# VH-VL binders against Radical S-adenosyl methionine domain-containing protein 1, mitochondrial (RSAD1): the designs that were tried, part 2

Target 1, 237 residues: Radical S-adenosyl methionine domain-containing protein 1, mitochondrial (RSAD1), of Bos taurus (Bovine) (a5d7b1r34to270)
Amino acid sequence: APGSQRAALYVHWPYCEKRCSYCNFNKYIPRGVDEAALRRCLVIEAQTLLRLSGVRRVESVFFGGGTPSLASPHTVAAVLEAVAQAAHLPADSEVTLEANPTSASGSRLAAFGAAGVNRLSIGLQSLDDTELQLLGRTHSARDALQTLAEAQRLFPGRVSVDLMLGLPAQQVGPWLRQLQGLLRCCDDHVSLYQLSLERGTTLFTQVQQGALPAPDPELAAEMYQEGRAVLREAGFR

## First folded at step 1 (VH-VL)

Design a5 (framework fv_amivantamab_arm2)
Fold by ESMFold2-Fast, scan of step 1:
Structure a5 (fold): chain C 237 residues (1-237), chain A 125 residues (1-125), chain B 107 residues (1-107)
Amino acid sequence: as target 1 above (237 residues)
Amino acid sequence: QVQLVQSGAEVKKPGASVKVSCETSGYTFTSYGISWVRQAPGHGLEWMGWISAYNGNTNYAQKLQGRVTMTTDTSTSTAYMELRSLRSDDTAVYYCARDEYYDSSGYYFEAFDIWGQGTLVTVSS
Amino acid sequence: DIQMTQSPSSVSASVGDRVTITCRASQGISSWLAWFQHKPGKAPKLLIYAASSLQSGVPSRFSGSGSGTDFTLTISSLQPEDFATYYCQQANSFPLTFGQGTRLEIK
């Protein structure tokens, strides 16, 4: 509405438990990181940006970047409190946290809920263990699905899961069977993401050196089209 | 031919430890998990724990927490289950079982599709 | 922990009979339920996975149904080799848990 200053706030968590092969930014937890100091910095940054931008209402908050589920729930709570003090954060605002299956125990997920998180985005990426290994993931498909079930129990109707397509050597038929299997386990959202090879990543280097075949854009397009049809037929967004 | 072959029967005194092996063949070891299940005489099946051959993550039944350790050796495609501080009521047949993951072949997750032959562990004075 | 309860504990039946065994979970487990057949001196054998999917090599007289908390294993026409103990098992969450077993006995 005119006269309302509205925003969606993106909070960047800069660290991963382990480097992932398809992301191109600082991904490891540095030796000697002081999370209390980082928490103070994130709070000051959020307050300063909201004050300088003139934002009066924050409609949604998204914790993303490296692996936000590695963050202390205290850090998440502190950022949300800072937002609520600097601007209006409605009680029905969406507060989403990206979670990696390897760092998302039930007690940790519950603590994020207590901190103010009301939606989860679970990074499954694949249900094929070989594909997960290629992506540098430390979890198995079984581990990921068990984390998904636990997340759905704690955040009923508010868990999104992402599945990647267009991976090197990936074929349409097997990928569609992964998607169909995943849909039997999901009760809210499924997001499809096409792999983008970025310079500076391990995957880019392996493709450049001939260790992995280049992703096939035509197969990726076919996966996307057929995947969307499967999602529509099953009533998913 | 997918096989899980377990080590032979053991007789132990109370307070001793036992380590059962489960040698696997015919599949990619690191693509599956291994669960351990036991059955005491006259009782039903009891799940003891699970280990991922992919990353070594484990989950143990609470009643066995502190007494059981599960490990894998990728170089020999073998899983191990060690149970310590043995009691008479640990007398049982111990099984390893492959936990088959959903894969790109289109099969759904199949829990315990292939089992070892079992290892009888007798605990007596 | 999710408790799995089977009924009945034992069934006496004749060759050719239709046999039904039920399994109830103490909380929702979606379709993450398997059924096993266990005979003395042998390892257990997977019959049904994902509540209703027949394992390869298992005779079509075996079928599974249900979702959520209530599940059923049916043997449509009992054969001599089917006398065994049957177990349900949930794979929804750790710890994995089995039902107490249903002993299928010859009449």
Scores: ipSAE 0.000, ipTM 0.401, lowest interface PAE 18.7, mean pLDDT 80

Design a6 (framework fv_amivantamab_arm2)
Fold by ESMFold2-Fast, scan of step 1:
Structure a6 (fold): chain C 237 residues (1-237), chain A 124 residues (1-124), chain B 107 residues (1-107)
Amino acid sequence: as target 1 above (237 residues)
Amino acid sequence: QVQLVQSGAEVKKPGASVKVSCETSGYTFTSYGISWVRQAPGHGLEWMGWISAYNGNTNYAQKLQGRVTMTTDTSTSTAYMELRSLRSDDTAVYYCARERITIFGVVSRYFDLWGQGTLVTVSS
Amino acid sequence: DIQMTQSPSSVSASVGDRVTITCRASQGISSWLAWFQHKPGKAPKLLIYAASSLQSGVPSRFSGSGSGTDFTLTISSLQPEDFATYYCQQANSFPLTFGQGTRLEIK
């Protein structure tokens, strides 16, 4: 019998605007990236993998990795067309794009929608500007919330927000107040992520040198449990 | 009410030292750092340095390194700034201002609350 | 040290005018910039932090924008109480540094 009935496809965008203090990415945007060549490579890889695996139906596509919102909407469209040619990509398939607030203008988000994206994952990470600065983020909380509002207008009911917990120096009470504040501004989906210290990051180095305390796994577990309770009480899924 | 209240105006001779206090109230002292900013007559704002009320860590502007000392007294929720070897060009209004920090001393570097200012005049 | 340069050094305006003040950093500071209002005999007042975030209690006619090296403060409809000196301040790295100030004067 030929291959799997259904599959999820992950499309990796290898470039970031810069290295984040909390991520272990070896790539950033080099000067003179040949996006046409990268687009061709992604198309060929997608077609080849689908044909070799015998996948007949692609239920979801996720554009992730570095900073997919830096990709040309044309590249996203080309990959989705390649998938549709190699397998069945239903019109109602979930096509998600990860977006950093600094690279996700309203016109760019609208262009991704035109290319076939129908869901966004916004990497907010924190509503505390001190925590964002610690993480090496290039945006303020206000900038991220403005991007979120625009995303919600363009993709109503289909925007998720990523919020980190277990950051160095973070306390449960203030973090829960951040979460409650966020719930007034976001759709019905919030993802909570625990900080993972990756070797080779500036944050890892600061912890190793004693400049910052190591994240506390038990405190992170407490934040997660309390955060899930707040989400349930507010009717979030 | 949340307040920063500074000590009164001082007149000093060149070569003397001055110590300005900044008494805080209405918030958790050890959750904030205190920066000191001065303004000489006819000039702009100049940052002098910062101290954490949590652990006493300091960072001073290089132009003032060796002449300035910042301290805190957590029992009275008061910050102090001492400037030594005063010159006439140290004549200024001196302000304390709070910066948000976490319990572990991570600093936001934004001054949301200021003292009323202390005029220090250096003349013979 | 990061040098902060404001323009103009002074501006004359009338009540109801839109006023724009510019601040330029000598190197990239991301969005780590604050704006202050300073009146004679008073302490400086924080208006904007993180380049564009309005401080609690500050009127909505004040807004900030920009990132990297170029920043602006806008007052959309000038009021009599807005005549003051305005300062930008980088919050990116020690030592913290202020612009030289922009004097907003009655025309």
Scores: ipSAE 0.000, ipTM 0.401, lowest interface PAE 18.2, mean pLDDT 78

Design a7 (framework fv_amivantamab_arm2)
Fold by ESMFold2-Fast, scan of step 1:
Structure a7 (fold): chain C 237 residues (1-237), chain A 123 residues (1-123), chain B 107 residues (1-107)
Amino acid sequence: as target 1 above (237 residues)
Amino acid sequence: QVQLVQSGAEVKKPGASVKVSCETSGYTFTSYGISWVRQAPGHGLEWMGWISAYNGNTNYAQKLQGRVTMTTDTSTSTAYMELRSLRSDDTAVYYCARGYSGYDFRYVYFDYWGQGTLVTVSS
Amino acid sequence: DIQMTQSPSSVSASVGDRVTITCRASQGISSWLAWFQHKPGKAPKLLIYAASSLQSGVPSRFSGSGSGTDFTLTISSLQPEDFATYYCQQANSFPYTFGQGTRLEIK
């Protein structure tokens, strides 16, 4: 509407590194100067995008991309403050943060909540340790479930879990058992994502070299359809 | 100009509850949060929890979870901390401190404090 | 929770001395560290924020340095009013945690 434009804002974690010449970010050796520079870059970017777009009201904010849960909660808070200064951000707006179990301690999740995050999307991906290793994840299924339990305690009814399907050598039966196991531990929402092999990744290279079988599109389609049926039967959307 | 003024000293029996107030002035109340910090005799400073005056979000120290409640009254620019089921080891000076807004990283540090409220818990 | 450890637990010094107090975090906290001065009967006073930024109204003889896990507070020329207990505090994440304190006493 011309009287008040409303929008959803997507904040992409590595975006600052591509747009800001003064950004300096080293996640393996975090330093206050590097974090502060990245924070300033993200704040400027958010304010500039909102100013140029003419948005007057932001109804939701989503922190996604690389690994937003590696960020300081204060960086998330700074971006939300910048949004609130540039446009109207209602106190009850949906603010979602993508979290990787590897970087999502209970104290960190609580700090994100304090910063204004009111929903979490946990990138679980699999409950099979072999599949997690294949995906290059540094957490075990047990660690991921513990993070999920902590997230549900801190954000009751506001935690979504991402589960991947269509992995090399993955079969329908075992995958459905993973999904059913997850549903015993999750009461909000489950998102099902099909693996996409991207050129330039380690996984793509292993498939190309014959070290891993190629994902089967027919099996992936079957997993998706049967997974949706399981979710529906359990009362999930 | 900025002031945080706390309620007076209290003497309580074990099992009772205490509610300490922190009346603020000299700034926009909803632009900051309030943390509560205590110091027991012979001990250092211990953070108890935080509340945003903007949206009412709270975060409590795990050891106090279930016994502490923090609230704000925007109409009087006052923050409150209620501690229930008091034990003798809750004897301490309790401070309110202005700090983190919940949204603005520039305000994360405790730059202004209340004068402190001595709470004595004895049988 | 992030553990904050200060060293030394106490230090005796004379007016005019250079005093250094250290603080170590159990995990990386970037520059989200503050230093407080605490005197008996008074509220704590913020001296340094963001590891190295001097709070308005605090004498320039106080300085802070460090990042990540290791931090220092330095008083370049100790004055009589500086005898107090000093605390570091991490502001990186909840729960906020304080060091155990360093008592600065007259020699």
Scores: ipSAE 0.000, ipTM 0.426, lowest interface PAE 19.5, mean pLDDT 81

Design a8 (framework fv_amivantamab_arm2)
Fold by ESMFold2-Fast, scan of step 1:
Structure a8 (fold): chain C 237 residues (1-237), chain A 122 residues (1-122), chain B 107 residues (1-107)
Amino acid sequence: as target 1 above (237 residues)
Amino acid sequence: QVQLVQSGAEVKKPGASVKVSCETSGYTFTSYGISWVRQAPGHGLEWMGWISAYNGNTNYAQKLQGRVTMTTDTSTSTAYMELRSLRSDDTAVYYCARDLGYSSGWYRFDYWGQGTLVTVSS
Amino acid sequence: DIQMTQSPSSVSASVGDRVTITCRASQGISSWLAWFQHKPGKAPKLLIYAASSLQSGVPSRFSGSGSGTDFTLTISSLQPEDFATYYCQQANSFPLTFGQGTRLEIK
């Protein structure tokens, strides 16, 4: 079947330093992760998947999930080595790591580069400190922009930034100002994500209790349309 | 303490170019942008453009497009504004101003240079 | 371009007076308006941002209000150091634009 000889591999990192208010795939903040055991499990999972699928070439690898930048660079290196042993991983393959600004120091980012990572996706989410607090983020906008600058220095032309839209009480004008400001600081790739309000999250509970207004999907649609226009005019995306 | 210090006054002939500097201190230069604003004698404030100190991206007022260039030198935390093909109506005090580069307080010109008088006369 | 129109162009007042200066945008700018004080020989000084937020270090006698197209700057009890020219500035869209200024003069 087309694509069965070639694949993109998704590696899931299951832990967050702190639970995001809108996240639902991690149900606790871990106390004492046994990373050696997790590393072995990820290696075995990658090898097993590649053997069962008959994949001969892995064109891209993506480390996502909770907060992959909390992982040891040794774990990232071990997974990539396992992939290279089970299939062909070309030197020009894209190896992307999702990074949270709180856990992405310059030395740690450099170590991920040494481990084989050649792209970063920075989970900025907002340039407004009140919105970041609402989302349960531990970083400030200033901290996130400093992390972005260091990431771009270490991975020039290979850093994308994630920005959320459709937050409770969020308005189109202020959000477009965030986007326009972000375009001053980032490379040519920005990803726009609409907030999903999911049962079991802190944010869902606050909306249910009337502490926050429900997100407006029509305003979110307007933000997305206008945001895409701004990105196209600037030559992004 | 945040401080923006501009270069001294300039006298230029019509058709010449001028380059004004804005040396910054007291904050992380690459975390903020710099806007340039001018005021001609007897007139109000006019925004000329801005530059990101992080990556050098610029946005210029359309009436100055093609005559203005803004640059930064991160090693000295200094921003520059060059205006070419000077005319008598370019006689003005030129200011640099820090903007926050954040959504809250965005383009909030919270600290300004002292101003540089540029006189264009024959 | 968004045009910013201030009124009045000049106002004469005495120390202790309440002074109101208005600013009108040619199109909606939400709350993305700042107010500046400008004195001869000095750089402009930020007073108010986001239409109503007082900049740190600015006396509480200054206040801003408004949204959309109509905005006001109020000085509740004028002091001698407040005689200056005041400018509004929209931050909603590029190019950023200033009003023409309102000169506050001694009566």
Scores: ipSAE 0.000, ipTM 0.427, lowest interface PAE 14.6, mean pLDDT 81

Design a9 (framework fv_amivantamab_arm2)
Fold by ESMFold2-Fast, scan of step 1:
Structure a9 (fold): chain C 237 residues (1-237), chain A 125 residues (1-125), chain B 107 residues (1-107)
Amino acid sequence: as target 1 above (237 residues)
Amino acid sequence: QVQLVQSGAEVKKPGASVKVSCETSGYTFTSYGISWVRQAPGHGLEWMGWISAYNGNTNYAQKLQGRVTMTTDTSTSTAYMELRSLRSDDTAVYYCARSRYYDILTGSYYYMDVWGQGTLVTVSS
Amino acid sequence: DIQMTQSPSSVSASVGDRVTITCRASQGISSWLAWFQHKPGKAPKLLIYAASSLQSGVPSRFSGSGSGTDFTLTISSLQPEDFATYYCQQANSFPLTFGQGTRLEIK
């Protein structure tokens, strides 16, 4: 029906269907990726989905998944051009790129802007170096804040940050202080989301062996409610 | 102000059980864990175990597994340590201590920053 | 279990002296080490956490250093109230373990 002709498009990085073409990954290292082939796969995927779905208007585009900020800005530009050719992409549509602080230099962020990106979502996750190590992140809190400052300079009023809650042994008071510290450095949007433990991870193993306590869902719920209150008081979304 | 207040001294016969309480105030009880530490006369400090006040997870010293149980009551902000099958070498001063299991402000783990006054448990015939 | 060994077992010193106590872990514990002061008839008191961070309210004459397996506690100018037994404690993993203690005595 009419609603099915208007859509938000999610571009999963690095997603490439076998029928598109094979995307050659030498290792789980970005330098081993044949990006020209991946670019062609993403373009064909976007065009095919829009054609098969009958979508005529794309109201927003989100580049997410693995680490979209590792992608070439040319790949982002190619996908957006393919969308604009297959359907109507309004000039005021939000085009968001999820950025990891380890791969988001100022020059790369500026190039994404030139490619058509008009909003950034920074996967900060934590302002605590110990928590970042626990999550397997390769950036420090200082590096993440530097990336955030550069992103805000290049995309003023159009940068959101993601902050996690519900980590093993994480407590409400210290986490709220972390959130309040973040609000001094962020001027637009903050998203809060809860950790999900996956079997087979080092974090899962540490919890199973008693090195870390199991996450408490009631405590996580308290963090979320208190965090939402802090955000509302500060005028954040 | 943060305070941990323990129950009074106990005299027990071998084979009996003892349950020591640790009533807390001045902080959010569920945001911390409680460690239990004892010191036998003429000996050093010995860690007995830890309990999370927010989810009840415990970790006990191997020597005490099967004899010790740690619990919390969030409605009274109180932690308990029960030691069973007492022997004369269990004679000691027993302490509860607030443990910030994971302190994101300092990167600290398991540091015991505020202690109860201690409870002397004497095991004698 | 991580074994913590302190040296010396006892030390005699005078007011104004510089005193150093060492602690060795049987395996790497990064910087996850605490130092406690324990006086007879009183509860232990946390002095240092994370190997080198001074606990709030503790005099600046106390300092800690080290990482990995070797750690030191230093009292730069001993005061009368500092005569006590000192314990190191690894905070890296369960079970938590203490050193055997170092008794600081009046010379």
Scores: ipSAE 0.000, ipTM 0.399, lowest interface PAE 17.2, mean pLDDT 79

Design b1 (framework fv_bexmarilimab)
Fold by ESMFold2-Fast, scan of step 1:
Structure b1 (fold): chain C 237 residues (1-237), chain A 124 residues (1-124), chain B 108 residues (1-108)
Amino acid sequence: as target 1 above (237 residues)
Amino acid sequence: QVTLKESGPTLVKPTQTLTLTCSFSGFSLSTSGVGIGWIRQPPGKALEWLAHIYWDDDKRYNPALKSRLTISKDTSKNQVVLTMTNMDPVDTATYYCAHRRGYYYGSGSYFDYWGQGTLVTVSS
Amino acid sequence: EIVLTQSPGTLSLSPGERATLSCTASQSVSSSYLHWYQQKPGKAPKLLIYAASSLQSGVPSRFSGSGSGTDYTLTISSLQPEDFATYYCQQYGSSPLTFGQGTKLEIK
């Protein structure tokens, strides 16, 4: 066997459409940002990392961070091209892009496909409009489901959905009903993750000031266990 | 069907500027991932890539010739234009335009449909 | 730039024989960015194989490609009269995009 190092590559997109209420990325794309310069920086960073690490084969690429679906498809394509030039990137490698429903129109998703993306992770987070507003999301549940349907049409069998649990005032029963409703619309995979209150976020500040109740870790643990059972029963990984 | 055709002068004098037009049908250069390249071949020699332009107006040039080359597109006319300055007898070649698939890493970038080529002779 | 060296320069064979053409890169190239073209006298090149081993639509199954790193091969399992032509490999694993010098396949 060859001793060539193998790896998965994570490409970080540092900008959000607006500031997140629950994450520490809290960066937005200002007017007049030079994406061509950012693209050059990402290309150089990818090439340097691959050279320094000695990686000869890249088995998967993940575009994450703030809101990667805000990036130009050209920027995504340029990074993938740089990776393929520095190491072996097999034709069947997984190339995943995290997409926010607000910035994921059908034409834009198709353009990412043309650039080399072959899998999508849709940051749905909730099917409750009040919960979406709490999380600082600009889309409605209806908008998110439209985006999901379009993504599934363009990337059949290769779309995953992210759903959060443990939000302030959230209850097990209503959340399980959201999950069950979502499973009727999902083709591939559902990721469950618990809200974490991090310093410097809007949500952390609101809880510290008493404007929002603190999330209940006991209820969050119950949601996770019950959610895992529902996913297992439905045949999801 | 995809069709491309080169047009321009067949005879150019040394120091003059060459302008070639690629006219195409069967696809749009507004389609994401689509590009057009220019390749030349001196008589009896290998193929040499010159430049290409993509749907988003991204342009790439062979570094050896970059100072002499300009590529542009008119999407509404289905045309791509290549300009090459300061022609020399060594530039005598058949010039091809070709359709290419953009940035697809799974297939890289290659030329799947070619024009018939136009012979450009550079002589006094 | 990456230099592609094709060997042999000329290959003389008879119809029905197997042809093996080599393309060696001066440095490693991802197989995703290595392609093969066929060119007949007075005609434009025709894409034959892309991404080292994928047959272009309409290309007969007797053509196959393989290889990785610096060493790539085009094989024609049983030569037909129309296969006698010049073959070029091309890379875009590194800018600028380059072609090999060609292998001429001729009838004995």
Scores: ipSAE 0.000, ipTM 0.471, lowest interface PAE 12.3, mean pLDDT 81

Design b2 (framework fv_bexmarilimab)
Fold by ESMFold2-Fast, scan of step 1:
Structure b2 (fold): chain C 237 residues (1-237), chain A 126 residues (1-126), chain B 108 residues (1-108)
Amino acid sequence: as target 1 above (237 residues)
Amino acid sequence: QVTLKESGPTLVKPTQTLTLTCSFSGFSLSTSGVGIGWIRQPPGKALEWLAHIYWDDDKRYNPALKSRLTISKDTSKNQVVLTMTNMDPVDTATYYCAHSYTYVYGSGRYTYFDYWGQGTLVTVSS
Amino acid sequence: EIVLTQSPGTLSLSPGERATLSCTASQSVSSSYLHWYQQKPGKAPKLLIYGASSRATGVPSRFSGSGSGTDYTLTISSLQPEDFATYYCQQYGSSPYTFGQGTKLEIK
């Protein structure tokens, strides 16, 4: 019976603080955006999805997408309230928010915690400032690590980091050194993912124009395999 | 409130170029996630997507018609213009412009048409 | 090109009955890319369901969508007189962004 289902809920935040070089959806900081209307829309969507799917228990909620840490903590709270009213959301359910280091001050992270968030996924992407600039990120590696430390203080044992591989001109050795450096200062969860070049992005245009070399799929595969081995050896999942 | 209205000629001769204008209000094409699409429907037949323009001036065209289609926006006038060259009697249809929103949820990025113009019937005949 | 096949082509039912409309894709489509529209004669289409299961603003709760992969369904739990119309599914995942041929819902 669908009403006996357990489920995970994914909530996508459609806006970015700055156009990311690899981002081809919701690229720019919105102007004239009605967040109250978006909040109402997300609440209605969450309640409707849960009702139509027959889900009675939500085991996890993930706020991801553009830059969820730019969202009002009030919007996050409203969505979680809607979920709790439409289905059972246990107190020990994992509620994860993707955070951009640039937009995630300690007071803002604490406010998300008060709203019901109990896990953070920090979008570091790289510990190399040149690579962060290439990706169009607005944070430095040092700033990102400071945000990570503060996140770990506020959410002990419940912070994960995202690290990209397969960037144009990126080499295995230097990237593995970044990963090793990260493992000295992060909790037990690290996600590795390959850059995807999507049309309409700055990176795609630069590769198309010959300003940047095309990513090497074999090199990216090698990075992924060796990165996974490093993570297993260090006890990360 | 969101409104869209199509305007242009209602009768076009074979081989001529059709120009349709979509005039809108209640939203800005500069807003992230917002776009305008053009969809047509021949009398008694199914809907066919033609072209799309996004807030960042990214453009998509139906590959079967790409060589004949041009889509552009004029943000100062709140208008989107579609041109279609070399009109043929089989192009006789009601042409709609529609507001789109691009939203990512779960595993995918999806674009849907939530507000539609009334449509304008374009007849292609000698 | 992804072809969407809707069945049945025509569905004849009485008010109060449950309607089940199917949309089958020629290849797998993420549910996030599948949408349903309602069209009454002489009118523009109206969005009913987006992302396979999310009801659009102002759409009554009797309308629900479900499905994944190649098989999608629109259900109307208790037909009202105003629900007799033509229904189209659309995928907006792969260009060209195709529509099904439509299912016409008729009064029996």
Scores: ipSAE 0.000, ipTM 0.404, lowest interface PAE 18.6, mean pLDDT 78

